# VHH binders against q9xw16, part 38

Target 1, 132 residues: q9xw16
Amino acid sequence: MSGWNAYIDTMTAAAPSIKRCAIVGAADGSVWARTEADNVFKASEEELKTFVALFNDVTQVPAKGADIEGVHYVVPRTEESLIFGKKENTGFFAVKTKSAVLIAVYEGPNEVAAQVRKAVESMQTYLNNAGY
Key: E = the ipSAE of ESMFold2; O = the ipSAE of OpenDDE; V2 = 0.75 times the mean of E and O plus 0.25 times the DockQ between their complexes.

## First folded at step 3 (VHH)

Design b19 (framework vhh_6fv0_2)
Fold by ESMFold2-Fast, scan of step 3:
Structure b19 (fold): chain B 132 residues (1-132), chain A 120 residues (1-120)
Amino acid sequence: as target 1 above (132 residues)
Amino acid sequence: QVQLQESGGGLVQPGGSLRLSCAASGFTFDDYYMYWVRQAPEKGLEWVSTISSSGSYTYYKDSVKGRFTVSRDNAKNTLYLQMNSLKPEDAAQYYCAADYPEFSGYLDYRGQGTQVTVSS
């Protein structure tokens, strides 16, 4: 059967405007799957460990923003299991499940952002229902 | 049909104060996060502040923290931004924005804006 890479393929098929994405462990930020080659998700292990720790208290995130792939994003607000950020025409959505954090980086206007958020939240629901 | 109308901008000296208002209609104001964003001439949109639907949570850009206060009056469908100790770098067109509908992300609905000029 498919491994974690199949979920990356599912998200990118659902929202082709996703430039790069990854599925990482919620506890430690370890990479379970990521986009590769020309679309390689470039975040370091240290950055991902720091990033997933933000979900311990999402209310503190907007004041400082968040860093992904060495890029600093403005985080205008958070929800319990959602952090999203914007930097000009680039943005990300990150959602936490029981065991994982899904991160998708996109480029484009708010219509694109809405499609990316839908794809990421759909996968979050699927994985939570599957016990992850 | 979402409508947002900003007011309260003007010309002020450095160190001065202004209070901006945003009158909202066409949606259930009480259910939505609201934002203040600004755009200086020839620059992109910059997020300034966020307030939750109840007003219980507020967030600020680091450079305005302690100087700006966002608030809302849900009974009047109105959003406010109290701006104190204004600096030249605060000069911009100020917009209010709504986080509506679901999956839209912030800035889907924005008013015409109100201009803030800080000059001696």
Scores: ipSAE 0.279, ipTM 0.560, lowest interface PAE 3.1, mean pLDDT 85

Design b2 (framework vhh_6fv0_2)
Fold by ESMFold2-Fast, scan of step 3:
Structure b2 (fold): chain B 132 residues (1-132), chain A 119 residues (1-119)
Amino acid sequence: as target 1 above (132 residues)
Amino acid sequence: QVQLQESGGGLVQPGGSLRLSCAASGFTFDDYYMYWVRQAPEKGLEWVSTISSSGSYTYYKDSVKGRFTVSRDNAKNTLYLQMNSLKPEDAAQYYCATDYYETGFPDYRGQGTQVTVSS
C-alpha cells in the first residue's frame, strides 16, 4: 500500500496519453497527489480553489470555459460530476467524487481522449465506492 | 456512418436573422448531444452552442447568448440554430457536429453552411 500517489500511477498506466494529473480536495482544491518531475501538475492553489468551485454549478461552465495550469479550455458541455474541455490538441477531464476532484490533462486525438475519459471515470467509480 | 448536412446559410444585413438546419443520419440521433461550431476564414474552429440529447439542456458561447437559440426535432432527426440580431463578427462557415466519442469537443461534423453578415 502506498498513499494517494498509487492512484495517480494507476490512472497514467491505464491511459499513457495522460500528460499530467492530480487528485485534489473537492471542498478547497488542496492537492492530495499529483504527477511530479518532468510531468509535474502546475496549477496554483488559487486556480485549484476556483476550479473545484465550478462543481457547485457545472451548468455555468460552458459559457466561460475553464482554466487549468494557466491554460484556458473551451468546455462545450458538462455533466453532473464531469467537466471536460479542449484547447487544440490538448484537453482535460475532471470528475468530482464525494470528497475529491480528479483532473487529468492529456494530448492527442479524440480516440486517445476516449481512453483518458474511461480511466478517469473508472477511478471516480472506485473512489466513490470506497467512500471518497 | 455519421452524416450531417447543414443548410440555411446566406447573406444578411447586421441586425438580421437566419435559421440554420442540420439533417442527421447514420446514427441514433436521439442518443447524442449535438453542437453548432463555426469557423471564419482566418480563424480557428469556434464552439457556438450545445444541446442535450433530449433538448432539456442548452449551452451557448457567452457572445451569442440571448441572440442564438438551438433546438432539435428528434422525430425528424433535425438540429436547428435560430440566429437573431446578427453581427459582422458572426460571419463564418457554420457546422453542426456530434460528440460521438464523448471527449468534450465535437469529433464529427458536416460540410457546413456559409453565413455572411454585410450589405
Scores: ipSAE 0.536, ipTM 0.784, lowest interface PAE 1.8, mean pLDDT 87

Design b20 (framework vhh_6fv0_2)
Fold by ESMFold2-Fast, scan of step 3:
Structure b20 (fold): chain B 132 residues (1-132), chain A 120 residues (1-120)
Amino acid sequence: as target 1 above (132 residues)
Amino acid sequence: QVQLQESGGGLVQPGGSLRLSCAASGFTFDDYYMYWVRQAPEKGLEWVSTISSSGSYTYYKDSVKGRFTVSRDNAKNTLYLQMNSLKPEDAAQYYCAKDIEYTSGYFDYRGQGTQVTVSS
């Protein structure tokens, strides 16, 4: 499906350092759109359901970490609608909107992380304003 | 420049205790959350504990809860990790880390770490 994939394309154009990303339903973790082919986002439905439930109480997440694509990430801290994690030279940013969670996985140093965060937060604002 | 210097590692038997220290310099220590992270041979970096800038809030990896205690002395720019009831699975190089900036939240560790070995 191309409808929601247009937003995936927008995010990856804004931050080329995003290796894989997805837009999933906030209530159930259902995949609305994701990167495909050589950059396929590989999280299972059960993993995504568990992941989106973390937004019910983000303050508990640093103690547990978070799992994405079968990889356990250290979550250094959280913000209101933001969970981000780090594992070696890879990381992710996940932001919650009214009805969606956006997840972007990247590789690289802190400067790369800052660009990825900006891209996902910009899309978060856009989708919230669009009623999602 | 930011520098973090870990110490206090060593060899202990299962059930033993160690106290790790991290001396911080080159930044305003009491403005940052601080972290303990570890890496075992052939494994990735693993978060162990978090302490808030004031020391009022602490968080732990589930497998170390009740056994490890993180603390800090802001007057001395020093972070601590008290490790009790050590298990073989706790053997790793231990690093202290800080958030590098508000926007990224990345760990920034500059130290060489301190080695913890658990064996009989």
Scores: ipSAE 0.012, ipTM 0.241, lowest interface PAE 8.1, mean pLDDT 83

Design b21 (framework vhh_6fv0_2; at its last look DockQ between E and O 0.04; V2 from the best seeds 0.00; counts 0 for: pae E 4.6 > 2, grease 24.5 > 24.2, placed apart)
Fold by ESMFold2, look of step 4:
Structure b21 (fold): chain B 132 residues (1-132), chain A 121 residues (1-121)
Amino acid sequence: as target 1 above (132 residues)
Amino acid sequence: QVQLQESGGGLVQPGGSLRLSCAASGFTFDDYYMYWVRQAPEKGLEWVSTISSSGSYTYYKDSVKGRFTVSRDNAKNTLYLQMNSLKPEDAAQYYCARELYDTSGYYPDYRGQGTQVTVSS
């Protein structure tokens, strides 16, 4: 979809510490848009299908963690529409909207993570209000 | 240095109302999800409410849903908790906290002295 790439640009501009990100369909993990080229978001279709299914019951996720781009993350906390994963100095935030899951992978300390979550929350709010 | 300063507690009768405030400084307040937590004597720390960075999403412990309202004013670096229909079970020291995003931060980062809420007839 021609407009979805603009949302990738909006998130990465709002939080430059985002290394890679994607917008995927909540039902099946289909990639609607992602960072490309030197910062390609490289999760497979099979991995993304498994990943978005975690939102069917987020309470089970802390016990098993989550995989994105072939990396296994511990998941210290979840919320109804949020999965936060951490591995050493890297992490991800994934948020669910009505129709999509937004995934942002970052590197950095707590202050960087806060900026990334803020950027992803802003987009989550925007897409939910737009019916997505 | 991160500082959180709670205020607005007091003594009320059951069914009464209080509005708690939390003044924040030393960090970029509008980057963070914020929390209210509470601790009653001889009890552990309890989560009460969460609010997103923008204020667009709010979450509540089941026992306070419909009675408490969390809000924030990012221009004033201030978090609020409006507590209505207070019950004796709500009596506690209330703290505000910011979210931590590391693996050791399973619990929100609270550091103020808190504010006491006492509910009795």
Scores: ipSAE 0.109, ipTM 0.521, lowest interface PAE 4.6, mean pLDDT 87
Fold by ESMFold2-Fast, scan of step 3:
Structure b21 (fold): chain B 132 residues (1-132), chain A 121 residues (1-121)
Amino acid sequence: as target 1 above (132 residues)
Amino acid sequence: QVQLQESGGGLVQPGGSLRLSCAASGFTFDDYYMYWVRQAPEKGLEWVSTISSSGSYTYYKDSVKGRFTVSRDNAKNTLYLQMNSLKPEDAAQYYCARELYDTSGYYPDYRGQGTQVTVSS
């Protein structure tokens, strides 16, 4: 239980289709909070360190894709503070704030993905406004 | 409703070139990111390239960078893929796809019958 877990709870309440998610440090990929128990986000800190470094130049990400929880995702495009990817009917959205990266993994069709994106972008805005 | 019609595939020798076209109808073409994806007979669907709605941003799978060029003509509602220096590994059925909901969308949105690219001597 930490203060940061309240933000995990807020995102999963807003988009119940989020299977697993985490809030990690933008500089090093250190885990600040993540889903636990049956929904534990299982990315290693070494994988997360590699992942957050992708935000240093998001335009290079589509060429090679991105790895989360040992799963390779195709990333067909990026935006300045957004990396998102697909593997079959699973996907993820990762958004960068000043100090954090929020990662949400989901399963389902485009309507599910749209709701998950909205939830992580809402939290991105909130954390940026809070100075994180 | 949304229709996507691919054309321009064929048989070429290694090192050859082909230009694929995708004619789009049933939606406002210049509002959407578009994708090229491909599928070899025993393989899954593979993303190849992305182009932004204006054409200002393009992205490519690493293995095709420098050889393939995606472009679009919004006045004609047509997407193109210029393929140069073709390799046997590029042989596949090629599909165009429309992005939906900013979710990459390529899998659920490819609706064309595709165009076959064969690379052989």
Scores: ipSAE 0.615, ipTM 0.800, lowest interface PAE 1.5, mean pLDDT 87
Fold by OpenDDE, look of step 4:
Structure b21 (fold): chain B 132 residues (1-132), chain A 121 residues (1-121)
Amino acid sequence: as target 1 above (132 residues)
Amino acid sequence: QVQLQESGGGLVQPGGSLRLSCAASGFTFDDYYMYWVRQAPEKGLEWVSTISSSGSYTYYKDSVKGRFTVSRDNAKNTLYLQMNSLKPEDAAQYYCARELYDTSGYYPDYRGQGTQVTVSS
């Protein structure tokens, strides 16, 4: 298991509502690590390339939404390094680090969103401090 | 511009029923969770019910479970609240609201003018 896989495990352990998770390159959407087995993160690299490019101008994302794994999410708001979306009882949080984008797809009531956000933002902070 | 307009309130006796409606406009209604909230005199705004975008998931305040039913008609951009077995403590101004996410989580926002529900013998 690569070091990046360990970070996937850390995030999923921190927020049980996370169903799928990925760490991808911020520049090109290349997959560095992702959940596997029963919870495979299924987004293609082409899709991820488009997704990570959203961070180049997050201000337009709420008007358009965001697609992950072929699913379209409403994006209520964005921040400079944060894109989040929802669809029914599912959603995602995506945060950008210096060199990566962390994506967590979760399922559950709205109350679980805070825990998911905390998990990915904690990892964001950790990786940024580590230079990634 | 997001607009919400509640209706259907009125005066009922304890044990009676009312059906509230909320007409929504100015946004893609079926993309959003919707809320019912209420405010009684001298009390703060309190959450009553939530319904998911498609209506597949519903949530209720404990005190209204089994008595209130939230539903929606996305084709009509309308939110509903069926209130049965009404109690005096249910008396309040009732508002519908659209979900909004902030740094703390998802909360209701953009509520309308409300509709008054009074329960009295």
Scores: ipSAE 0.123, ipTM 0.503, lowest interface PAE 3.0, mean pLDDT 91
ESMFold2 (binder alone), look of step 4: mean pLDDT 89; pTM 0.888

Design b22 (framework vhh_6fv0_2)
Fold by ESMFold2-Fast, scan of step 3:
Structure b22 (fold): chain B 132 residues (1-132), chain A 120 residues (1-120)
Amino acid sequence: as target 1 above (132 residues)
Amino acid sequence: QVQLQESGGGLVQPGGSLRLSCAASGFTFDDYYMYWVRQAPEKGLEWVSTISSSGSYTYYKDSVKGRFTVSRDNAKNTLYLQMNSLKPEDAAQYYCAADYYEESGYYDYRGQGTQVTVSS
């Protein structure tokens, strides 16, 4: 019985191009909810701890890229609470709220990236307004 | 009618220099982040450098830091990449790109590219 799974379902319904996603703790990368079964989000706890720590200084991220699910992504630029990356036909958007980081991995051409970003940013706004 | 036209590529010796240019038209150039990306035969598309709309912020791939410098002239709608101390690993087709990700996703506007070859 996790209420956080409902937010995963909301994001994937809004943007069907999201293949895998998770909501993790901003402080430690602990998984609150993630996609499961055939769409299981595979990132390890150690990888997620490293990933959420990138939000402590986003200015360093474009130079180094980011690793999600063992895949190294190019990060062309960052915004204060947004890290996004691309590798070939895959990409991700990650946004930070007060208490959480939302990560959405998509597959397909760049033209679907805008839909995924919109879904993730809408959820970011909702969670921030809810105090998370 | 968005257009991006790269130039300045060529064959150089290791340790040599090249300056790439990208002439942009058909959009409000000074409102957009601009990128240099490259593609070598053995690899997919690689990000090389980013410059903010004002030119105040620049970012680089680790392997090119200290050797490459991105700049822009918003009055001329032109993006530049100064490449110094070129290495064989830098040989690739170089493209300029604009981040129009608000609607279509990033790297929406790509030019034809300009080829950089480094003799070993």
Scores: ipSAE 0.013, ipTM 0.321, lowest interface PAE 8.2, mean pLDDT 82

Design b23 (framework vhh_6fv0_2; at its last look DockQ between E and O 0.05; V2 from the best seeds 0.00; counts 0 for: pae O 3.6 > 2, grease 25.9 > 24.2, placed apart)
Fold by ESMFold2-Fast, scan of step 3:
Structure b23 (fold): chain B 132 residues (1-132), chain A 119 residues (1-119)
Amino acid sequence: as target 1 above (132 residues)
Amino acid sequence: QVQLQESGGGLVQPGGSLRLSCAASGFTFDDYYMYWVRQAPEKGLEWVSTISSSGSYTYYKDSVKGRFTVSRDNAKNTLYLQMNSLKPEDAAQYYCARESYELGYEDYRGQGTQVTVSS
């Protein structure tokens, strides 16, 4: 559990505008690690199971959007292994690896989104190379 | 200087049709995903549709799916939105917008064209 927490720490250090994040199993949405305490990632097990299933057909996601921590996000488009969404000053990036989904929720304008995306995509590359 | 200029708005009755256009200049139009977004008088900005740089991929808000069609003509630097079976809920100022390469959201938006739906 503590081993996976190191990856959470790496992402939040790389992009301080990340408010909450988690690493979950791609098959079932089970939480491997998440931010804790005052910035706890609050998504339910049911919500995470529904969310990771979106990666089975990302092309259907923009029509309905995506829900994270009870917040509904507009998803204007997707990529094969990337879902991103926006709601006013809040946004998220979620990427799929071989066996995991990384979810990062951030707050701020578009200029901070680029750094959050970079941090999440860097971790995606690292975990894929590590066999995850 | 990036410029986006919408046209084609107007007054229609429920069930009517309108075709919106957006003329783009000041950037390489065929490098960018483009959006249509709208704002009703007492509501926030609402995403409506997305089209890929090539036009090969399109996405729609569920409530407009099957009624609206987005398209583009890269040779003319023009984005289109064909709106059929218009409903009172579709009445809004319609804007075209360019997507940021960082995929965070739009970075430029036009002045908008007004769509009014009333019987």
Scores: ipSAE 0.588, ipTM 0.814, lowest interface PAE 1.5, mean pLDDT 89
Fold by ESMFold2, look of step 4:
Structure b23 (fold): chain B 132 residues (1-132), chain A 119 residues (1-119)
Amino acid sequence: as target 1 above (132 residues)
Amino acid sequence: QVQLQESGGGLVQPGGSLRLSCAASGFTFDDYYMYWVRQAPEKGLEWVSTISSSGSYTYYKDSVKGRFTVSRDNAKNTLYLQMNSLKPEDAAQYYCARESYELGYEDYRGQGTQVTVSS
């Protein structure tokens, strides 16, 4: 997990309003890295397996929404490699790379959401270009 | 200045139909995804439907899929929601909302139009 932890640090530094995030395997939801300590990303393996499978057909996601860390989010639309959700003043952005799904959970007003999305999509581009 | 104005609400019996309209002005309407959301008394806002900027993609909450149809007329800057087979659970204040283009959440919402479903 040591090699992937630097990417967690890069995303949280780029968007400090990210409260928890993870990099998980796109095929099975296995955790490659996550925020730890005071901001532990606490999704179970079973939940992550279900979550990453949503990328198999993102067009079906808005009908029922999505769950992360036991929290249910409304997903008002998706893009081929992007699922985002909202609940009250919290939300998530999740993007798929060739091999992984990046998940960032944040709190705050709309302005911080823009920074979170930018941080996650920048890392998505980086990992895709690196072959992941 | 961005303005959204909903209309078309009213009182219908269960199983009835209503067609809501949302007139948009003050922005380039066909650049934006649009939402319908609703709020029942003493409840939070509930997302109902999304339509893409061109109208090519539509999304629905599971409980309204097959009964509600979202559409838009970009030449008239108008968003629509055709609501069929209405249930008492659909009674709410309905709002149209503009998605923030960059962020995927609404950044403007109208004053709403009331839908009441009762015998």
Scores: ipSAE 0.382, ipTM 0.726, lowest interface PAE 2.6, mean pLDDT 89
Fold by OpenDDE, look of step 4:
Structure b23 (fold): chain B 132 residues (1-132), chain A 119 residues (1-119)
Amino acid sequence: as target 1 above (132 residues)
Amino acid sequence: QVQLQESGGGLVQPGGSLRLSCAASGFTFDDYYMYWVRQAPEKGLEWVSTISSSGSYTYYKDSVKGRFTVSRDNAKNTLYLQMNSLKPEDAAQYYCARESYELGYEDYRGQGTQVTVSS
């Protein structure tokens, strides 16, 4: 298990509503780590390449939405290093670090979304401080 | 501009019923979770109920479970709250609110409708 897998475990432990998550390269969407087995993160690298490119201009994302694992999400708003989306009882949070994008897909009402956001943003801060 | 307008509040005796409505406009209603929240005098805003975009999932504060029912008509851009077996402790200003990703912060809510429960 790579060191990045430990960060996956940390995020999933911090927010039980997280079903799947991944750490990918911000430049090309290459998968560094992801949930596996029963909770396998299913996004292809081609899809991830498109996804991470959204961070090049986040202002346009709310108008278009975002796709993860073949699912289209409404994106209510964005921040410079944050894209989040919602679809019925599911959603995602994606945050950008210096070199990575952290993606967490969750299931549940909006109330659990706050915990998911906290989990990925905490990891974002940690990785940024670590130079990643 | 997001607009929400609550109605249906009033004065009822304990054990009575009310049906609140919330008319929504200015956004794609069926894309968002909707909430009911309430604020009693000298108390903070508290969550009452949540309903998913399609209405397939509903959630309730423990103290209102079995008595309150949240529903929505996406064709009419309207949110509802059926309140049965009302108790004095249910008395409050009731607000409908649109989904926000920031916990405890409802960016969009109406002016509210007053619910009073008294014998």
Scores: ipSAE 0.030, ipTM 0.445, lowest interface PAE 3.6, mean pLDDT 90
ESMFold2 (binder alone), look of step 4: mean pLDDT 84; pTM 0.856

Design b24 (framework vhh_6fv0_2)
Fold by ESMFold2-Fast, scan of step 3:
Structure b24 (fold): chain B 132 residues (1-132), chain A 119 residues (1-119)
Amino acid sequence: as target 1 above (132 residues)
Amino acid sequence: QVQLQESGGGLVQPGGSLRLSCAASGFTFDDYYMYWVRQAPEKGLEWVSTISSSGSYTYYKDSVKGRFTVSRDNAKNTLYLQMNSLKPEDAAQYYCATDYEDYGLPDYRGQGTQVTVSS
C-alpha cells in the first residue's frame, strides 16, 4: 500500500510514452513510488542520491550530464526545477517539488518529449499545491 | 516553418580556428535556446554547446571547454560558434538546432557545415 503509486499511474496514463518513472525524496533520493513489473524503474539508491543532489545547483549539470538507471544522458540545458536529458531514442524529464523529485524515462522521438514534459510538469504543479 | 542554415566549415590543420554561423528563420529566435551539435564519421550525434535565449548563459561539452565559444546576435537571427585550437577529434558535420515545438535535443537542424581537421 502506497498512496503515491496513484500518482505514478496518473502520469503514465497521461503520457503513454513514459516507459518508467518514480517519485523520490528531494533530500535523499529515497523511493516513494515507482513503476513496477515489466516497467520497473531500475535506479540504485546511490544513483538516486547523486541525482537529486543535482537540483542543488542545476547550472552545473549541462557540462557533466546525468545518470539514470546506469545510462548517461546528455543534458543540453536546465531550468530552476527541471532537468531533462537525451540519449539516442531515450530521454527523461525530472522536476523538483518542495519535498519530491519526479523522474520520467521515455522512449521515442523528440515529438513525444513534449507530452512527457507536460505530464511531469502538471504533476509537479499538483504536488506543490498540495504541499509536497 | 523553422529553417536553419549553417556555414563557415572547412579544412584546418590541428591547432587552427574556424567560425561557424547559423542563420535562423521561421520562429521568434530571441525566445529560444540554441544548440550546436555534431556528427563525426563512425560516431553518433553529439551535443557540443548551448546558449540561452538572451545569450547570458552558455554551456559546453567538457572536451571543448576553453576552446569553443558560442554566441548569438538576436538582431540578425544568427548563432555563432568560434572554434579555436581545433583537434582531429573535432572533425564532424556541425549542425545548429533549436527546441522550437519540441523539448530536448531537437530534430530541427539545418543541412550542417563540414569541419575537417588533418595534419
Scores: ipSAE 0.193, ipTM 0.586, lowest interface PAE 4.3, mean pLDDT 85

Design b25 (framework vhh_6fv0_2)
Fold by ESMFold2-Fast, scan of step 3:
Structure b25 (fold): chain B 132 residues (1-132), chain A 119 residues (1-119)
Amino acid sequence: as target 1 above (132 residues)
Amino acid sequence: QVQLQESGGGLVQPGGSLRLSCAASGFTFDDYYMYWVRQAPEKGLEWVSTISSSGSYTYYKDSVKGRFTVSRDNAKNTLYLQMNSLKPEDAAQYYCAAEEYDLPYEDYRGQGTQVTVSS
């Protein structure tokens, strides 16, 4: 079990509506930690490599959307270090730090999405301050 | 409590133009990203365009790039979609939606305005 699993636990405790999440390397999409068991984050290595490369030019993402766990999400807009998407009753937030990308998949209404975004952005700030 | 009222749809020939409007009330319009979404026969809801709260950033679905222009007038609480070079594939019920992260796929929109493209 890596020390990075503690950050997964922290995010899911802060926002219980996170169904699955992961912390991956920003350069290559390598998995550092992810939810397991009943909440297994199931993205392939190739999908994650493709996904983290989207942060090289986020302005192109809304035109095409993004794929996570074999699910195609509409990405209605992006910010410099944030990609978020929506599909029916599910969605995701992905934020980039210096060395990592945090991805959280959720299910629920708009207030749930707001809580998930807050949890992910709080962890983003923490990891950036820690030099990651 | 969010109220959105779309207008400006109609029948147009291929290559024609329409300008859609969305009158917003019940929320602080200039704090929200706004979206245009559409639903064509035999299809689900499809995102078309996004505009930032200030209007400084716009995003478009690939198939409408260069043909559609989204804009807003925050003083009038109104969102617009200028549609040029309309194609038969653009025929749909068009809805506006305000962002609370998930709104492009919510049923939280007005009655919509119908766009028909035929020759």
Scores: ipSAE 0.075, ipTM 0.489, lowest interface PAE 5.6, mean pLDDT 84

Design b26 (framework vhh_6fv0_2)
Fold by ESMFold2-Fast, scan of step 3:
Structure b26 (fold): chain B 132 residues (1-132), chain A 119 residues (1-119)
Amino acid sequence: as target 1 above (132 residues)
Amino acid sequence: QVQLQESGGGLVQPGGSLRLSCAASGFTFDDYYMYWVRQAPEKGLEWVSTISSSGSYTYYKDSVKGRFTVSRDNAKNTLYLQMNSLKPEDAAQYYCAADSEYPLYEDYRGQGTQVTVSS
């Protein structure tokens, strides 16, 4: 299929507890696809540009946290291509591929977070293998 | 069966130091990232620091960076937080927490140890 929306649909089908998600350019944070309507991903262009730049040095992220959709998340640790954060009963997982950053915002308890992480990491692997 | 027991809290004056300990049992301590989190009266839980399973990677909240040092002794199943140059804003109940299969730092929180900073 021609559109990046198919990958959004795949992730949300795999983890229905994803409330909002987006696929953005790793270099500039430009939106390639995002959830819409009642589940619209509301990050500004400036916020996304700042967010994707965090992947240039993930070791600096835990000290200051991360902002997504105007919400400040505590980021207790990072991995080379993974930033995740938590605020009360909400959280996010963001993963970097060669060309993209996938961001999934979810709501729910710890068992929900595990499913969301699996969905996002599966898509990361798929896109890297596809050359993105 | 997982148990975390914090100790080392107390009353200290601004600029003072305390060393907190967390004794872990009931799980393979060496396999887990460990966290220090704190809660001040009428406030939510705040993440303070993280240490990797081996101790090779440490992370700190910006406001404690340079003043607090997290460390661990895997042979003793013990996590530590060295707190120097304590400020009134650091007064809180301090908890240790173990990372689980999913990276949610509150899962195996202990009973906590109280830190009071007062002149």
Scores: ipSAE 0.263, ipTM 0.607, lowest interface PAE 3.6, mean pLDDT 85

